VHH binders against Elongation factor Ts, mitochondrial (tsfm). Designs and how they scored, part 32

Target 1, 309 residues: Elongation factor Ts, mitochondrial (tsfm), of Dictyostelium discoideum (Social amoeba) (q54lv3)
Amino acid sequence: PTELVVQLRKKTQSPVQECKKALQASNNDMDGAIKWLLEKGKATAEKLKSRVSAEGIISVLVDSGSGKAVILEMNSETDFVSRGDIFRNLARDISKATLSNPISGGKLAENGILELDPTQVENIYPIKINITNEDGVAEEMTIKDSIVRIVSKLRENIVIRRASFIQPLNNNNNNSKSYISSYAHDSTSEKKDVGRLGSIVQFEYQGDCNNMNSLKEFANQLAIHIVSNSPSVVTVNDIPSSVLEECKNNNKNPESLYDDMVLYEQSYMYSPDHSVKQYLEILSEKLGIKNLSVKTFRRYAIGETAERV
Short names: E, the ipSAE of ESMFold2; O, the ipSAE of OpenDDE; V2, 0.75 times the mean of E and O plus 0.25 times the DockQ between their complexes.

## First folded at step 18 (VHH; framework vhh_7w1s_2)

Design zd6 (from zd1 with M99L; at its last look DockQ between E and O 0.58; V2 from the best seeds 0.56)
Fold by OpenDDE, look of step 18:
Structure zd6 (fold): chain B 309 residues (1-309), chain A 120 residues (1-120)
Amino acid sequence: as target 1 above (309 residues)
Amino acid sequence: QLQLVESGGGLVQAGGSMRLSCAASGIFSEYVMGWHRQAPGKQRELVARIFSGSTDYDDSVKGRFTISRDNTKNTVYLQMNSLKVEDTAVYYCAAGEYLGYSSGWEYDYWGQGTQVTVSS
């Protein structure tokens, strides 16, 4: 019986007591016990659903091969959980899985970003994910089941809150090239793929770049800039009409919002004497490319959606 | 089942440092490991905990104490710096899992404790 508990624990990463209960309920049948744990986990998840998950992490990932990128928010009740490797690794794995599989549903924005809001994130739940156990053996399961498992283990309401995907550029348009960068801010890790803040940004340019390393460096820096300076839109023209109307109604000059809201109008963090727009132009010339531009970006921050159950 | 044995306690002057160790008899990688302390006339309180690379501290020791673990040695450590007289207590090592919906992480295994005395 003890050996079975150990085995079950290794397979499911469930608490020992739960494993014991599972085995007891299943007459020491391993498969039955696994099923029992899953069902129990589902029940637990349902019970915890009402708990506020205001903590969490942002996971960012770029697949250079496919030209796709994802920014994903996964939430927990406590930062103690969200700062842990178990939680963070799951987020990474989910991000990876979502890039490797087609995404159903969501809203495709005009800028080409596919958005999954809290009501749509369930669309990724059926996607298969590989979870490696303590023995290094990979187990395939759905994202949903992986979340249930982690909820069972950590006993917190854990949810995927939202996700955004940058799609590859259609090659048929004007010989344009694309590059995507990402950044997540984590004060505790050198890895920049998860944190409380994150961004993904897609660039577009034409021509042959004479120094791709320089472009990549800039791209990374701009991703950091986006995290730090929290723009909402790329250009002035992208400002929602509702915002402009609000300014009008309040006798506020819309230009007063540019430094805060518009990426192109912000002072570039790594060259403060230049706006991002100006720097793009400078860099474009330097690199021998044309029309270097930010096509789209997404920025996530833990706490911004805290009101969302 | 885990047996936990604390060491490293003793007498130290205020402002001094001390490192506590807790050796576990078995694998504890899947447990929440915690240091607790109980001062005379007071209830036992959580000082620090560590799990899956995450650490948490009581506000009273934040910035002064550091909890760490070495899984290869099955040992948990509590580095205590800038010790205060108020830190005088019996310090206990504990290992636990989540046991209930409202209970959070509870500790199933406890050491015998080690006395830490901070003199003025």
Scores: ipSAE 0.603, ipTM 0.838, lowest interface PAE 0.9, mean pLDDT 91
Fold by ESMFold2, look of step 18:
Structure zd6 (fold): chain B 309 residues (1-309), chain A 120 residues (1-120)
Amino acid sequence: as target 1 above (309 residues)
Amino acid sequence: QLQLVESGGGLVQAGGSMRLSCAASGIFSEYVMGWHRQAPGKQRELVARIFSGSTDYDDSVKGRFTISRDNTKNTVYLQMNSLKVEDTAVYYCAAGEYLGYSSGWEYDYWGQGTQVTVSS
């Protein structure tokens, strides 16, 4: 192909035939050709929006410096796309952009985690993605536009299904400290930041930890425990009254829910003779800190929210 | 213009292992890369393909063959384990643009092929 086609393909990662059409339509003006391809990609994305996207990935990201974390589900139509680097890197970049920018919208849950509106996530600017292969700087755009660009390349509908955001600890004059851990399960990935299952966990404690490496290792292990054991609440008192009513209406003891739902009551997978609550107390004393506790967590799994059409 | 050169074929006993290599000229990281094979008297068939780190395999080779790529060496590999006589074929490396999973897969560039013979 001509030098301009090669250059445009490197900048946009668009198919060769589409690059040729774009240059022809723009009289070989590079900026005009890039705009043409963006408009074409928007038309393609619009045609694909009605397709069901039930495959996907969970992305987790923690910013320890600011005390923030995000967990995000992004869906594709096929598992071939969701296992691919282009799709997974987009999910990582969306998580990074979400964590780095002011959040508008979303619903605050009682435990301080913010449930994000997918359309508000799409409006976040900027996200930096490297569409230009090896020749240029990552381009800035809205998350919505980045999805459009990747949809045009992957030719599948891509949807942000949901996202949750852990905020920094509220202003607490008790000198409370925080640590956040995350885990995403993918047997083929060493990064543990994307997978078909994921969790983020916020811890709170007081005092000076005498062994931060031990605290960090426990925090990572609890994130894995949450993925594996699927709790939905931290303590028994956090069980929704509607769930308790359903249990009563079925003539069942509410305690039958504890191991399934309540993190603190679960047998801790890395020390099974202890509940998670018991282990937190043991670890608090060992580390020389007070009141080591889980303030909040979120767990996502692919398929638990998918449309059935 | 992308040029593909296969190597690594030869004779191997059933149950053995062999690794094929496909060296590419030019930038190939954005292409679908695949291995196809053609046995005597048969049509050429897909063996394995890779795009963006995601892989697909023909059912006859699942669990025995692994496709991989090394972008720093511009090379695609096919690791073949637990070889069977039925795997005897000329193996071709192929590359093309990704047109979507549900679309027909099109390969614009082909290597010359390398013979793999599995003896009983």
Scores: ipSAE 0.509, ipTM 0.824, lowest interface PAE 2.0, mean pLDDT 84
ESMFold2 (binder alone), look of step 18: mean pLDDT 82; pTM 0.832

## First folded at step 19 (VHH; framework vhh_7w1s_2)

Design ze1 (from zb5 with F51Y; at its last look DockQ between E and O 0.72; V2 from the best seeds 0.00; counts 0 for: pae E 4.2 > 2)
Fold by OpenDDE, look of step 19:
Order: C-alpha cells, then structure tokens, then sequence
Structure ze1 (fold): chain B 309 residues (1-309), chain A 120 residues (1-120)
C-alpha cells in the first residue's frame, strides 16, 4: 500500500524503493519494516566504509551559554551530496548535540582544545541527537544511527572525520573574559556555519568592553581571516619544535615561515598595514579592555585529511 | 504513478531567455528532479538536477541555466538564460532517485517533453 510506503519514508527518510522492499519483507508491518531498514542500512554502511570520502563539509558552532565551540568535518563521496540540505543539516545537528553532551575520549591539547582524530570520532557516536523529519516531528537517535540512516538514504560513504572542541575557560583565571567566534565559508549559503572551510577562534580579554559589537565584529573578521590565510599557530612560540628542527636541518630561516604559519605575524586582512598582533593591541585600547588575545583557534578544510577513515 | 507535465517551451531568439515548468502529481518532494534534453540526432542528456537543495548542471549550461523547485506547487522550473542555437532540443522533466556513486541516478518518471527552439 502506497500509504504505508509514504509513512515509512517519513519515519525513516529511506529511499522509496527501500521502503517498498522493507514493507514487503515485513508483510507490511511498520515496526518490522523499520527494523529491516536499519539492518540494511548498517550493512550498506559497512559495505561502503572502504569507499573514498574526499568531499564533505565543515560545521562550526558556538554555544554562547556554555562557552563551548565545535568545528567538525563530515565527509561524503560526492560534492553533490555534501552540498545538500540533508547532509548539511545532519552536520549541524551533530555539532549541536556534541556541544550539549559530554564528550568522551579525545586528546586535550595544551591550549585547551579537545581533539577527536579519525580514530576517536567514534566516541561521539553514542550521543543522542534529535532529527526532525519532514513533518516537523523530532526523533531521537544516536549519532551513529543518524549516520547510518543518511548513508542509506544518500547511498554514499558518509563519515565524521574529525572534530575539535574549545572548552570553557576555567574560572581560575580571575577577571578574564572570553569570546568565541566561528566562520564557515560557503558560496551557496548565507549562513556561515557550514562550508568547505571553517574556523573557530577563542579570544581572551580583561575589563569591561565599551563596545561589544565591535569586538564581535572583529572576532568574526578574524575567523574569516583564519580561514583565508590558513595560519597554523597563534604565536611564534607555538611553532612546533619539529618544524624548527627541520628548518635548522635544511638551513632555512624559521622567520620565513612566520607570514604563512603564525597568526600574530600575519598581516590582518581587514587592516593590511597591521599585523594581527598589532591590531589586537590597537583594538584593546579602543575598546577599553586589556590583553585582548587569541587563546586558540582551529581551522578545517575539506581535503586536508585522509580520504579514508 | 507520478505524472509530469512540461510547459513553457517554444521559439526564442539566441541570447533570449525562457522558463520551463514541470508540474508533478503526487508525492513530489520525495524525488530528485531533473531536466533532460534531446536534440535531433543526439542522445538524451542531463541538463540540470535538483535534490535536497543541491543542484547539478551540465557544463554546457552552467551559468546560464538554473533549476529550482517549489514543493508547495509540486513544480520544478528551468530558467534558461543566454540561450544558444545549440540549446535547441526537446526538454524533458524527470523524477528519480540517487542510487549511489556507482549506480548513479535512476529516473522512474518522465514527462512528455516540450520543444525549445532557439533561432539565430
């Protein structure tokens, strides 16, 4: 019956043909059909796991309430899929869910960023996520199951590749305030929360800001700057020793890397006559705050990681 | 099950614009929609596809054609700008599903087609 197919599709968001098969296999029992689809989806996901997922999207999200932020990469086989709303919305939902729930595992960096590499992303799979269907009805499921569902629907290898989380500032730093901004570059969306490129950046400062809108604007601009100019570290002191050693071994001046690698040393995109460092100082004074600084940032770009999980 | 009816075709001068419409019956929103065209003596080819807000275009029409859909009207559109004589063809509306990277797209329903003629 056509009505059952429609209902099943609405519930599972599975392809119409799969719904038909599911219902047939289950003698038109809805619960049975749902189960059938889930199992088939899992099988499909396993089958496709070895396929190259070189396309995808970067999702960024800041939770102003908790002071947490996430940058997440989700990959697909084709750009067509990754440009779609189904794919992008799931990435958004996953990002949201990860900020609303404790994250287990990962590596905590010195700068306070929690990193989930491709081998650690499975740690978020058990987290519950709310998926809204076409009728506006929310369904709760695990992130893992949600991925399985979209794999079944979109019939591509879809994976969460990596994620980074900025943690709230510890209250131990007396009188320090923080602000986090994010940016994702996408040519097709006015929303700047998903794209092929993305960044999150955390600022710290002291005192009362006389113009928060100006600070926010700068923060957003710097997020854009980070995406555009692709720094690797905040200051020269943050350059990995391995990089310095390599320079030494190759008789290369490390300073030659500063413009490309070090955020503070880069010319600020919106004020090219100033380095980012210089501009931070200028802005601090202008805003009546002290020690405005970049605490940490992450930048993701599609294509920077392995094609296979 | 799903009926597709194209409209909006006709004669247009090179450099002109034309908008095609395809009205669908039934559950329109569940399908990927595509416009295909077939010129005389040539094979039918994909012109544009839309699914889940994502669009795909043949290279020959990129920047000139725009596919869009209105689910409330069960209609898919093809805005054709800067038309060329080479765009002359019968244009078909199709509804289908994505079957994966290897299998590609399957179109289960087709319209009757509408003639588009671009004169020099």
Amino acid sequence: as target 1 above (309 residues)
Amino acid sequence: QLQLVESGGGLVQAGGSMRLSCAASGTFSEYAMGWHRQAPGKQRELVARIYSGSTDYDDSVKGRFTISRDNTKNTVYLQMNSLKVEDTAVYYCAAGEYMGYDSGWEYDYWGQGTQVTVSS
Scores: ipSAE 0.787, ipTM 0.918, lowest interface PAE 0.7, mean pLDDT 92
Fold by ESMFold2, look of step 19:
Order: C-alpha cells, then sequence, then structure tokens
Structure ze1 (fold): chain B 309 residues (1-309), chain A 120 residues (1-120)
C-alpha cells in the first residue's frame, strides 16, 4: 500500500490523500486508481463549471519554421492561480498543442486570421502536461481532459476564452515571403511567451532582405507597439462597415476612429515622427525589399471584451 | 514522513534584515508551503504562503517580507526586511496539500520553530 501510493503519486502527480483514496476504491489496482483520479477530477470540474473566471493569462507562440502562430486567452477565478506556474504552464502547453496538431474548422476573419471556437481547441489531441514542476513523464490527453486535471488540482474553474491562429493561406505566390513576431507583456524572466497582454503579427514582403536581423528587430518592436497602442485593424479599409455605421448613427466623425483603431494610422512608438505606414515604407527601402506590410495581427488583453472582427 | 527544520533566527535590531530557511528532509515541490509566527501570549498566525510559484502575505508584512522556494535544495526561505519590534515571535515553517485558495490552508507538517527577536 505505501509503495503503491508512492508509485501512483509519481505516475499521476496527484496528492497523497487522493492517491490513497484512489487505491482504496480500486482494491490497489493501479490502472483502476488512475481512472478513479480522472473521474474525481471530472466531478470537481462539473461542480465548478458555473463559477465566473475573470482572471487569467495570454499565451503567444510562433513556429517560424512552419509559418504558424497562436494567441490564446485562458482564465482562472483568482489572480493567485493565474500567477502560478501550474496555470501558466498549462496555457503554454495548450498553445503548443494547438500549434502542433491539425485544426479543423474555425472562422476566417476579414483580416485572414483563423478564429477558433474554444470547443475546437478543447478537442485537440494530444497535449502533454506536467502538473508539477518536477522532471516527471508528461501525460498525453485531450486539451479538455488536461483542463479537468488542472481544475482538480487548483480547485478553480478554468476556461479557454478565445484563440486566434495564423497560418499561410496558400503557396502559389512565389515572390512573397512572410515573417511572424509575437510579444507577451509582463512575461516572466525565464520565458517571454505569457502575460496579461499579448500580440501576434504577420508580415509580408517581396525580394531578398539585406539585413534579416534588422527586420526581426522591427517585427518584435511592432508587436510591442500593437500591445501598447491597441489597434483593431491594419488599414482604414479594414474598419468593419457595422462600426462605421454605428459611428455615424451616434453623430461621430469616422476619422475619430483612426488613432484608436487603425494600426497604419498610428504614430509609430519607436519613431514617433512617422506613422506605422510611413515607417514600413522607409524600412522596406532600407532593407532592399518591396511592399513590406502587415498582413494580419491580433491583440489580446485580460479583461477586455471578446469582440474582434 | 516529511521533516522540516528552520534556521536563521536570532536577535536583530529594529530596521534590520534577516533570512529564515526551512530545509525539508525530502522532495517537497508539490507541497503548499507557509510561514507562520506566534508572538508571546498570541495565537499562531499566517505570515506568508506559496504554492505553484504564487505567493500570498499577511497585510502586516506586505512589502517587507518575501517568501520563496528552491526545489533543487528542498528549501523555503523567508526574507525579512525593515524588521519591527512587533515582528518578534517564534516562526514556524509548514507544509501541506493545496486545498484551494479560499479553503483555508491546512498543513500536516510543521517545523519546531525558530526564535526571531527584534530589539530597540
Amino acid sequence: as target 1 above (309 residues)
Amino acid sequence: QLQLVESGGGLVQAGGSMRLSCAASGTFSEYAMGWHRQAPGKQRELVARIYSGSTDYDDSVKGRFTISRDNTKNTVYLQMNSLKVEDTAVYYCAAGEYMGYDSGWEYDYWGQGTQVTVSS
């Protein structure tokens, strides 16, 4: 019994008391005890599912080799949990699993980014999680089941609120190149991939860049600009017609939206005498490339509305 | 059985600093950990607690005390700065299972305590 508890705890990373209960309920059958622990986690998650989760973290991840990126919001009930490593590591693992596995469906936004239903993310298999910070073996499961396991450990409701996914739309245009950058604000010193604010941004250009390090530096700085300046669309033409109609119905000049919403019209944080559009043109010339542009971006912040177009 | 041994206590002048250490006899990375104190004639009270890298403090010590843990050394620390005479107490290290933020943390293992005396 004591040896079996130690083995079960090592294998599942569950508390000793829960491991004892699982073995007692399963007549010391290890596989039965593992199943018992999963079912108890499901019961805990069901009891907590109606509770409001307004705290949380933004996770960003870019895979430069495949040209893919994800931005994800995951919420907890308290700031204590969202500051914790178990919660933050789950968000990282969910983002990695989302990027590594096929995504079926989703809503293509007007800016070309794929908006994912939280249920689609939850159904992804596999995710590998380590529910402690030990060098144990990661468990494979669905993202939904990983959330159940972490809810049972943290004793708080945890939800995926939203996710957005960048992927190449096609490869037929052999003159175009792409680069993706990301930024998470208030990242830990160890990793720059989670925070309470985040962005992903995809660039497009033609020709051979004469200084890739300079392009990468600018791309990272624009991701920071997006977090700081909160644009919603890339160009004026990207403003949704419903937003323009609401503006006019409330006797507001549509141009009042530009500094608030439109990335290209904002003063560039790192060269304030230029708009972002102007700076892209300047940099394109300096790097010997053509048509350096922002193809798409997303910005997430904890506590904002989920409305994005 | 997990054994906890506190060290680093002693006499210190008001305004000074002191670091308490709590060494565990085995791996403790999955435990919720806390520091409590008991002043003469008073009940034992929470000072600071840590779980999963997230920390919480009693209002009387916020900004002055810092709890941390080093899982490779199986050690929890309490860095105590700007000490006041009212911080005089026996300080206890505690370990238990995390039962949720609002549940009131219950600890199964306690150290023997270390005396901290703040003079002046």
Scores: ipSAE 0.610, ipTM 0.864, lowest interface PAE 1.5, mean pLDDT 85
ESMFold2 (binder alone), look of step 19: mean pLDDT 84; pTM 0.850
ESMFold2, look of step 21: ipSAE 0.245; ipTM 0.709
ESMFold2 (binder alone), look of step 21: mean pLDDT 84; pTM 0.850
OpenDDE, look of step 21: ipSAE 0.785; ipTM 0.918

Design ze2 (from zb5 with D102N; at its last read DockQ between E and O 0.73; V2 from the best seeds 0.73)
Fold by ESMFold2, last read:
Structure ze2 (fold): chain B 309 residues (1-309), chain A 120 residues (1-120)
Amino acid sequence: as target 1 above (309 residues)
Amino acid sequence: QLQLVESGGGLVQAGGSMRLSCAASGTFSEYAMGWHRQAPGKQRELVARIFSGSTDYDDSVKGRFTISRDNTKNTVYLQMNSLKVEDTAVYYCAAGEYMGYNSGWEYDYWGQGTQVTVSS
């Protein structure tokens, strides 16, 4: 009956037709129907698990109050799914859950960003999803279970490929202040939280900023610069020794790496007569602060990693 | 039983615009939706489709036609711009369960169609 279908849909957030099938298969027993849907979702996800998922979206999220940020890549099999609201909203919800819950594990990179293992992200609880975008139908589950539910609906393998996390600053450092900005490029929306390219960037400085709106504007513009110019390290001194050794082994000048790799050495796209390093110095003086610097950043782009068959 | 009713068809000169509407008898927010057309003596062919806000178009209409969906009004639309004589057909609205992008889109519910005639 219609009331049982509505109740099952609210409880499980499953499609109406699947809810009808589940109730029919269980002789209208709600507990049996819930179990039927769970097992079907698991079977579907397992069947699709081996499919290559090379399309996707980048999600970025900053929590300014806690000094945390995340950048996440989630992949689908087709760009049709990755352009869809269900897929994009799942990526947003995963990013929210990742920022809202304790992070256990991951590898600390040289630049201070925590590189998260996708299986550790999948184990995060809770995530609260609302597939229908209707009020009052969301339920709590693990990120892994949320992916199983969405795979059952979208009929494509969905994976978290990678995620990076900016950790809260040490509270014992009373002299330093920080600000985090992010950017994701989506040509169809004014929102800057999902897209095929994205970045997060953390700044440090000392002193009292005279104009926070100007600092925010610069921070947002630098996040865009990072997306556009693809640096991999902040300063020349951050270039890995293995990269320098390869450069020398090929009889190349190390300075040949600067425009491609080093954020501080790049021409700043919003003031091209200055390097990023030079502009940070100018802006520091203008804002009445000291040592405005980039502490760390991460950039993701769809398609920059390979998937094997 | 979902009922689909198309409207907005008629006669238009080449280069003109027309908007088709498809009203549903009930909530269909979870359905994959499509517009198909059938010219005289030809098979029915996909024009545009939508699911979860994501859209696809036949190459012959890409850039000229836009499918959209308003779940609060239980209505799907087809905005047709820069119309050509070759666009002359009966246009059908369709709905069905989404079974995956590459599984073929099967539709269980069809409207009776609305005639679009494009004159030179």
Scores: ipSAE 0.617, ipTM 0.877, lowest interface PAE 1.4, mean pLDDT 85
Fold by OpenDDE, last read:
Structure ze2 (fold): chain B 309 residues (1-309), chain A 120 residues (1-120)
Amino acid sequence: as target 1 above (309 residues)
Amino acid sequence: QLQLVESGGGLVQAGGSMRLSCAASGTFSEYAMGWHRQAPGKQRELVARIFSGSTDYDDSVKGRFTISRDNTKNTVYLQMNSLKVEDTAVYYCAAGEYMGYNSGWEYDYWGQGTQVTVSS
């Protein structure tokens, strides 16, 4: 029995006591025990669903091969859990899996970003994910099941809150090229792919770049800039009408919002004497490319969502 | 069935640093680990705990102490900086199954403790 418990624990990463119960309930049948644990986990997840998950992390990932990127928010009840490797690694794995598989549902925004709101994130639950245990053995399961497992293990309400996906650039009739950068910031980690803040940004340009490393560096810096300066739109023309109307109603000059809201109007943090727009022009010339522009970006921050359940 | 053995204690002057180690006899990667201390005439208290790379500290040691673990060595560490006289205690390493952050942490395995004395 002890050996079975050890095996079951290693395989499922479930608590030892739960493994014992599972084996007892299944008459020491491993598959039965695994199923038992999963069902129990589901029940636990359902039970904990009402708990507020106000903590969490932002996961960002770029797949250069497909030209796609993801920014994903996963939440927990405590920062202790969200700072943990189990939690963060799962977020990374989910991000990876979602880039490697078609996403059903969601809303395609005007800027080309596919968005999954809290009611739509379940659309990724059936996607298969590979989870590696402590022995380096990979197990395939659904994203849903993986979440259930960590909920059982960590004993917190854990949810995918939202996700956004940058889509590949449509290059049907022009010689436009794209580059995507990402950045996540966390005070507790030097890794750049997970944090409490994150951004993904897609660039577009024409021509042959004479220094891709410089472009990449700028792209990364701009991702950091976006995280740090929290723009909402790329250009002034992208400001929602609702915001303009609100300004009008309150006798507020819309231009007063540009520095805070509009990426192109912001002073570039790595070259404060230039706006982001100006710097893009300068860099275009320097790199021998044309029309270097920000196509789209997405920024997430823990605590900025309306729903925290 | 884990045996825990603390080491690294001793005498140190106030303001000094000390690193404690706790060696486990077996795999403890799935365990929540903690350092506790007991001063003379006082109750045992939590100093620091670690699970899944996440750490938690008693307020009295925040910013001064750091708990870490090396699963490849089955060892947990407590780096103690800016030591104070009030840090004088027997320090214990403990291991237990993780049952949730907000739950009462219960440890199943304890070391014998190592004496840390901070002098003025």
Scores: ipSAE 0.852, ipTM 0.944, lowest interface PAE 0.5, mean pLDDT 93
ESMFold2, look of step 19: ipSAE 0.590; ipTM 0.864
ESMFold2 (binder alone), look of step 19: mean pLDDT 83; pTM 0.834
OpenDDE, look of step 19: ipSAE 0.821; ipTM 0.933
ESMFold2, look of step 21: ipSAE 0.606; ipTM 0.874
ESMFold2 (binder alone), look of step 21: mean pLDDT 83; pTM 0.841
OpenDDE, look of step 21: ipSAE 0.829; ipTM 0.938
ESMFold2, fold request of step 22: ipSAE 0.614, 0.594, 0.583; ipTM 0.873, 0.871, 0.862
ESMFold2 (binder alone), fold request of step 22: mean pLDDT 84, 84, 84; pTM 0.840, 0.845, 0.844
OpenDDE, fold request of step 22: ipSAE 0.824, 0.824, 0.812; ipTM 0.934, 0.933, 0.929
ESMFold2, last read: ipSAE 0.601, 0.590; ipTM 0.873, 0.869
ESMFold2 (binder alone), last read: mean pLDDT 84, 84, 84; pTM 0.842, 0.843, 0.842
OpenDDE, last read: ipSAE 0.822, 0.813; ipTM 0.932, 0.929

Design ze3 (from zb5 with Y107F; at its last look DockQ between E and O 0.75; V2 from the best seeds 0.66)
Fold by ESMFold2, look of step 19:
Structure ze3 (fold): chain B 309 residues (1-309), chain A 120 residues (1-120)
Amino acid sequence: as target 1 above (309 residues)
Amino acid sequence: QLQLVESGGGLVQAGGSMRLSCAASGTFSEYAMGWHRQAPGKQRELVARIFSGSTDYDDSVKGRFTISRDNTKNTVYLQMNSLKVEDTAVYYCAAGEYMGYDSGWEFDYWGQGTQVTVSS
């Protein structure tokens, strides 16, 4: 049955020992062995489903052509798995699939970002997965089914905890331009698309920019600033009413929150003598554009959701 | 039958560096790989392991040893820096199918070992 094991392994991408067990259980019938492996994977995923998955990565992806972006958190049980190529490549593929498919639901935030229900992400189809190095073959399936398959290989509960999606907003007068940047921080890789911290940022401006490379550099730097300084809103007026009510109920001045949560009020890390708001104004003038502003952003970090799953 | 052959061992002065290599006779890209060592009179102990690019180390070698693999050469490496006399042992390369991080890593294939001796 060595040849049958090789055929089954190539067809299912399952470990050799599991392929041997499947063929033994199925009297060397290939179709039966495939069914056996599928049911084993489903049973494994079900047994692991309730376990806490507090480790993971953040994946970011921007499609400049369509003006879309996604930020996604995917969790594993151990840091060992979340640092691995199989896990990270799955997160990249899920982000790509999420960005490439119509999104029909979710909760629209005031600044035009869409918060995605994990069920919406899990049901997106098709998705391409590379679960074997040097394989070169993509297999199309739902994100949910791809997670089940990878769980059977990695032997850990894997969940999509959250995702946020920037979509193009309709423009009622056609005179505004936008740009989106992203950043993910990973101490082990120069790629900036996955890591334990991440952000996506959408900019808006009017007029013709005289130096797009400078604008793009600033946009990338602000994405890094957001990761490093942890703002939660763009302007003072964007502070949620629930946060303002908490301050009032505790007799605290809302201004006590500005440096911690309001992007525009933070000292800009690449020009610390200026607030982010002040630097946007300076840069708008230098680039020959008007009203360079941050329309929306999201920041994710691993560990801020530990023990809440 | 996957065959594993270690090389690169020998004598080195304390504080020095050495790189061990382990060549595999066949496809090993799907295998979890590990380095173990056995000092005289002691049981074999795990030193480092790697699967899917993710690595894990025994506390006694963390920060000094680095495991890596090159799938195009079917080879796994152990870079050993800041060597100590207590690192003296026979070092074994091992391979097995990944059955989960918490499963207790079972290695089915073992090399013959290579001696590493660290002098004071």
Scores: ipSAE 0.541, ipTM 0.840, lowest interface PAE 1.7, mean pLDDT 83
Fold by OpenDDE, look of step 19:
Structure ze3 (fold): chain B 309 residues (1-309), chain A 120 residues (1-120)
Amino acid sequence: as target 1 above (309 residues)
Amino acid sequence: QLQLVESGGGLVQAGGSMRLSCAASGTFSEYAMGWHRQAPGKQRELVARIFSGSTDYDDSVKGRFTISRDNTKNTVYLQMNSLKVEDTAVYYCAAGEYMGYDSGWEFDYWGQGTQVTVSS
């Protein structure tokens, strides 16, 4: 009995007491117990859906092979849970799985970014994910089931809140090259792929770069800049009409918003005497490339999104 | 089922440091671990806990105490720096599970405790 509990726990990562109950309910049949735990977990997840999940983690990932990137927010009730490896690793695994599989649904913006809002994140639930147990054995399951399992284990309302995907650059129209960088800020993490704040940013340029390491360094720095300075749009032309109208209605000069909202108009964090736009030009020349530009970016922060009702 | 044995306690001067160890028997990695303390005439209180690499501390010890674990050695540690006289207590190692936001933590296994005395 004890050995079965250990085995079941290793397979499902369920609490010991739940494993005991599962085995008891299933007459020590492992498959039955696994099923029992899943059903119990589903019930638990449903029960906890109304609970506020205000904490969480931002996961960022770039797949250099496909040219895709993801920024994903997963939420929990407590920061204790969200700081844990179980929670963070699942977020990482989900991010990875979403880049390796086609995404259905969502809203594709003109800038090429695919958005899944809180009502659309369920579209990734059917995607298969590999979960590795403590013994290094991988188990395949749906993202949905993985969330159910973690809810059962951690006993908190855990949800995927939102996700954004940068799509591959279509080179059909322009001989353009793309580079994507990502950054997540967390005081406790050495790896900068998860945190309470995160960003992904896609660059576009033409020509052969004479120093890719310099470009990569800048790209990473700009990702950090985005996290720190919280721009909303890339250029002034990207400011929503609604914002401009609001300015007009309130007799507010739209330019007063540029340093807050517009990435290109912000002073570059690592070169404060230059705007981001100016620095891009300088760097283009330095690297022997043309038209280095920010194509798109996304920034997430825990607490920015309203709870799902 | 799980036996816990504390060590490393003793007498230390205020401002000093001390490291407590707790050796566990059995399947150590599956449990959340916690350090508790009980001062004379006071109730036992949680000092620090660790689970899944996440740590939590009582406000009175934040910035001074660090809880860590080595699963290969089945040992949990409490590094105590900048010790104060009010830190004097019997320190207990505990193992248990997180039961959720409402239910909190349940510690089912306890060590015998180790005395920590901080002198002025």
Scores: ipSAE 0.721, ipTM 0.892, lowest interface PAE 0.7, mean pLDDT 92
ESMFold2 (binder alone), look of step 19: mean pLDDT 81; pTM 0.825

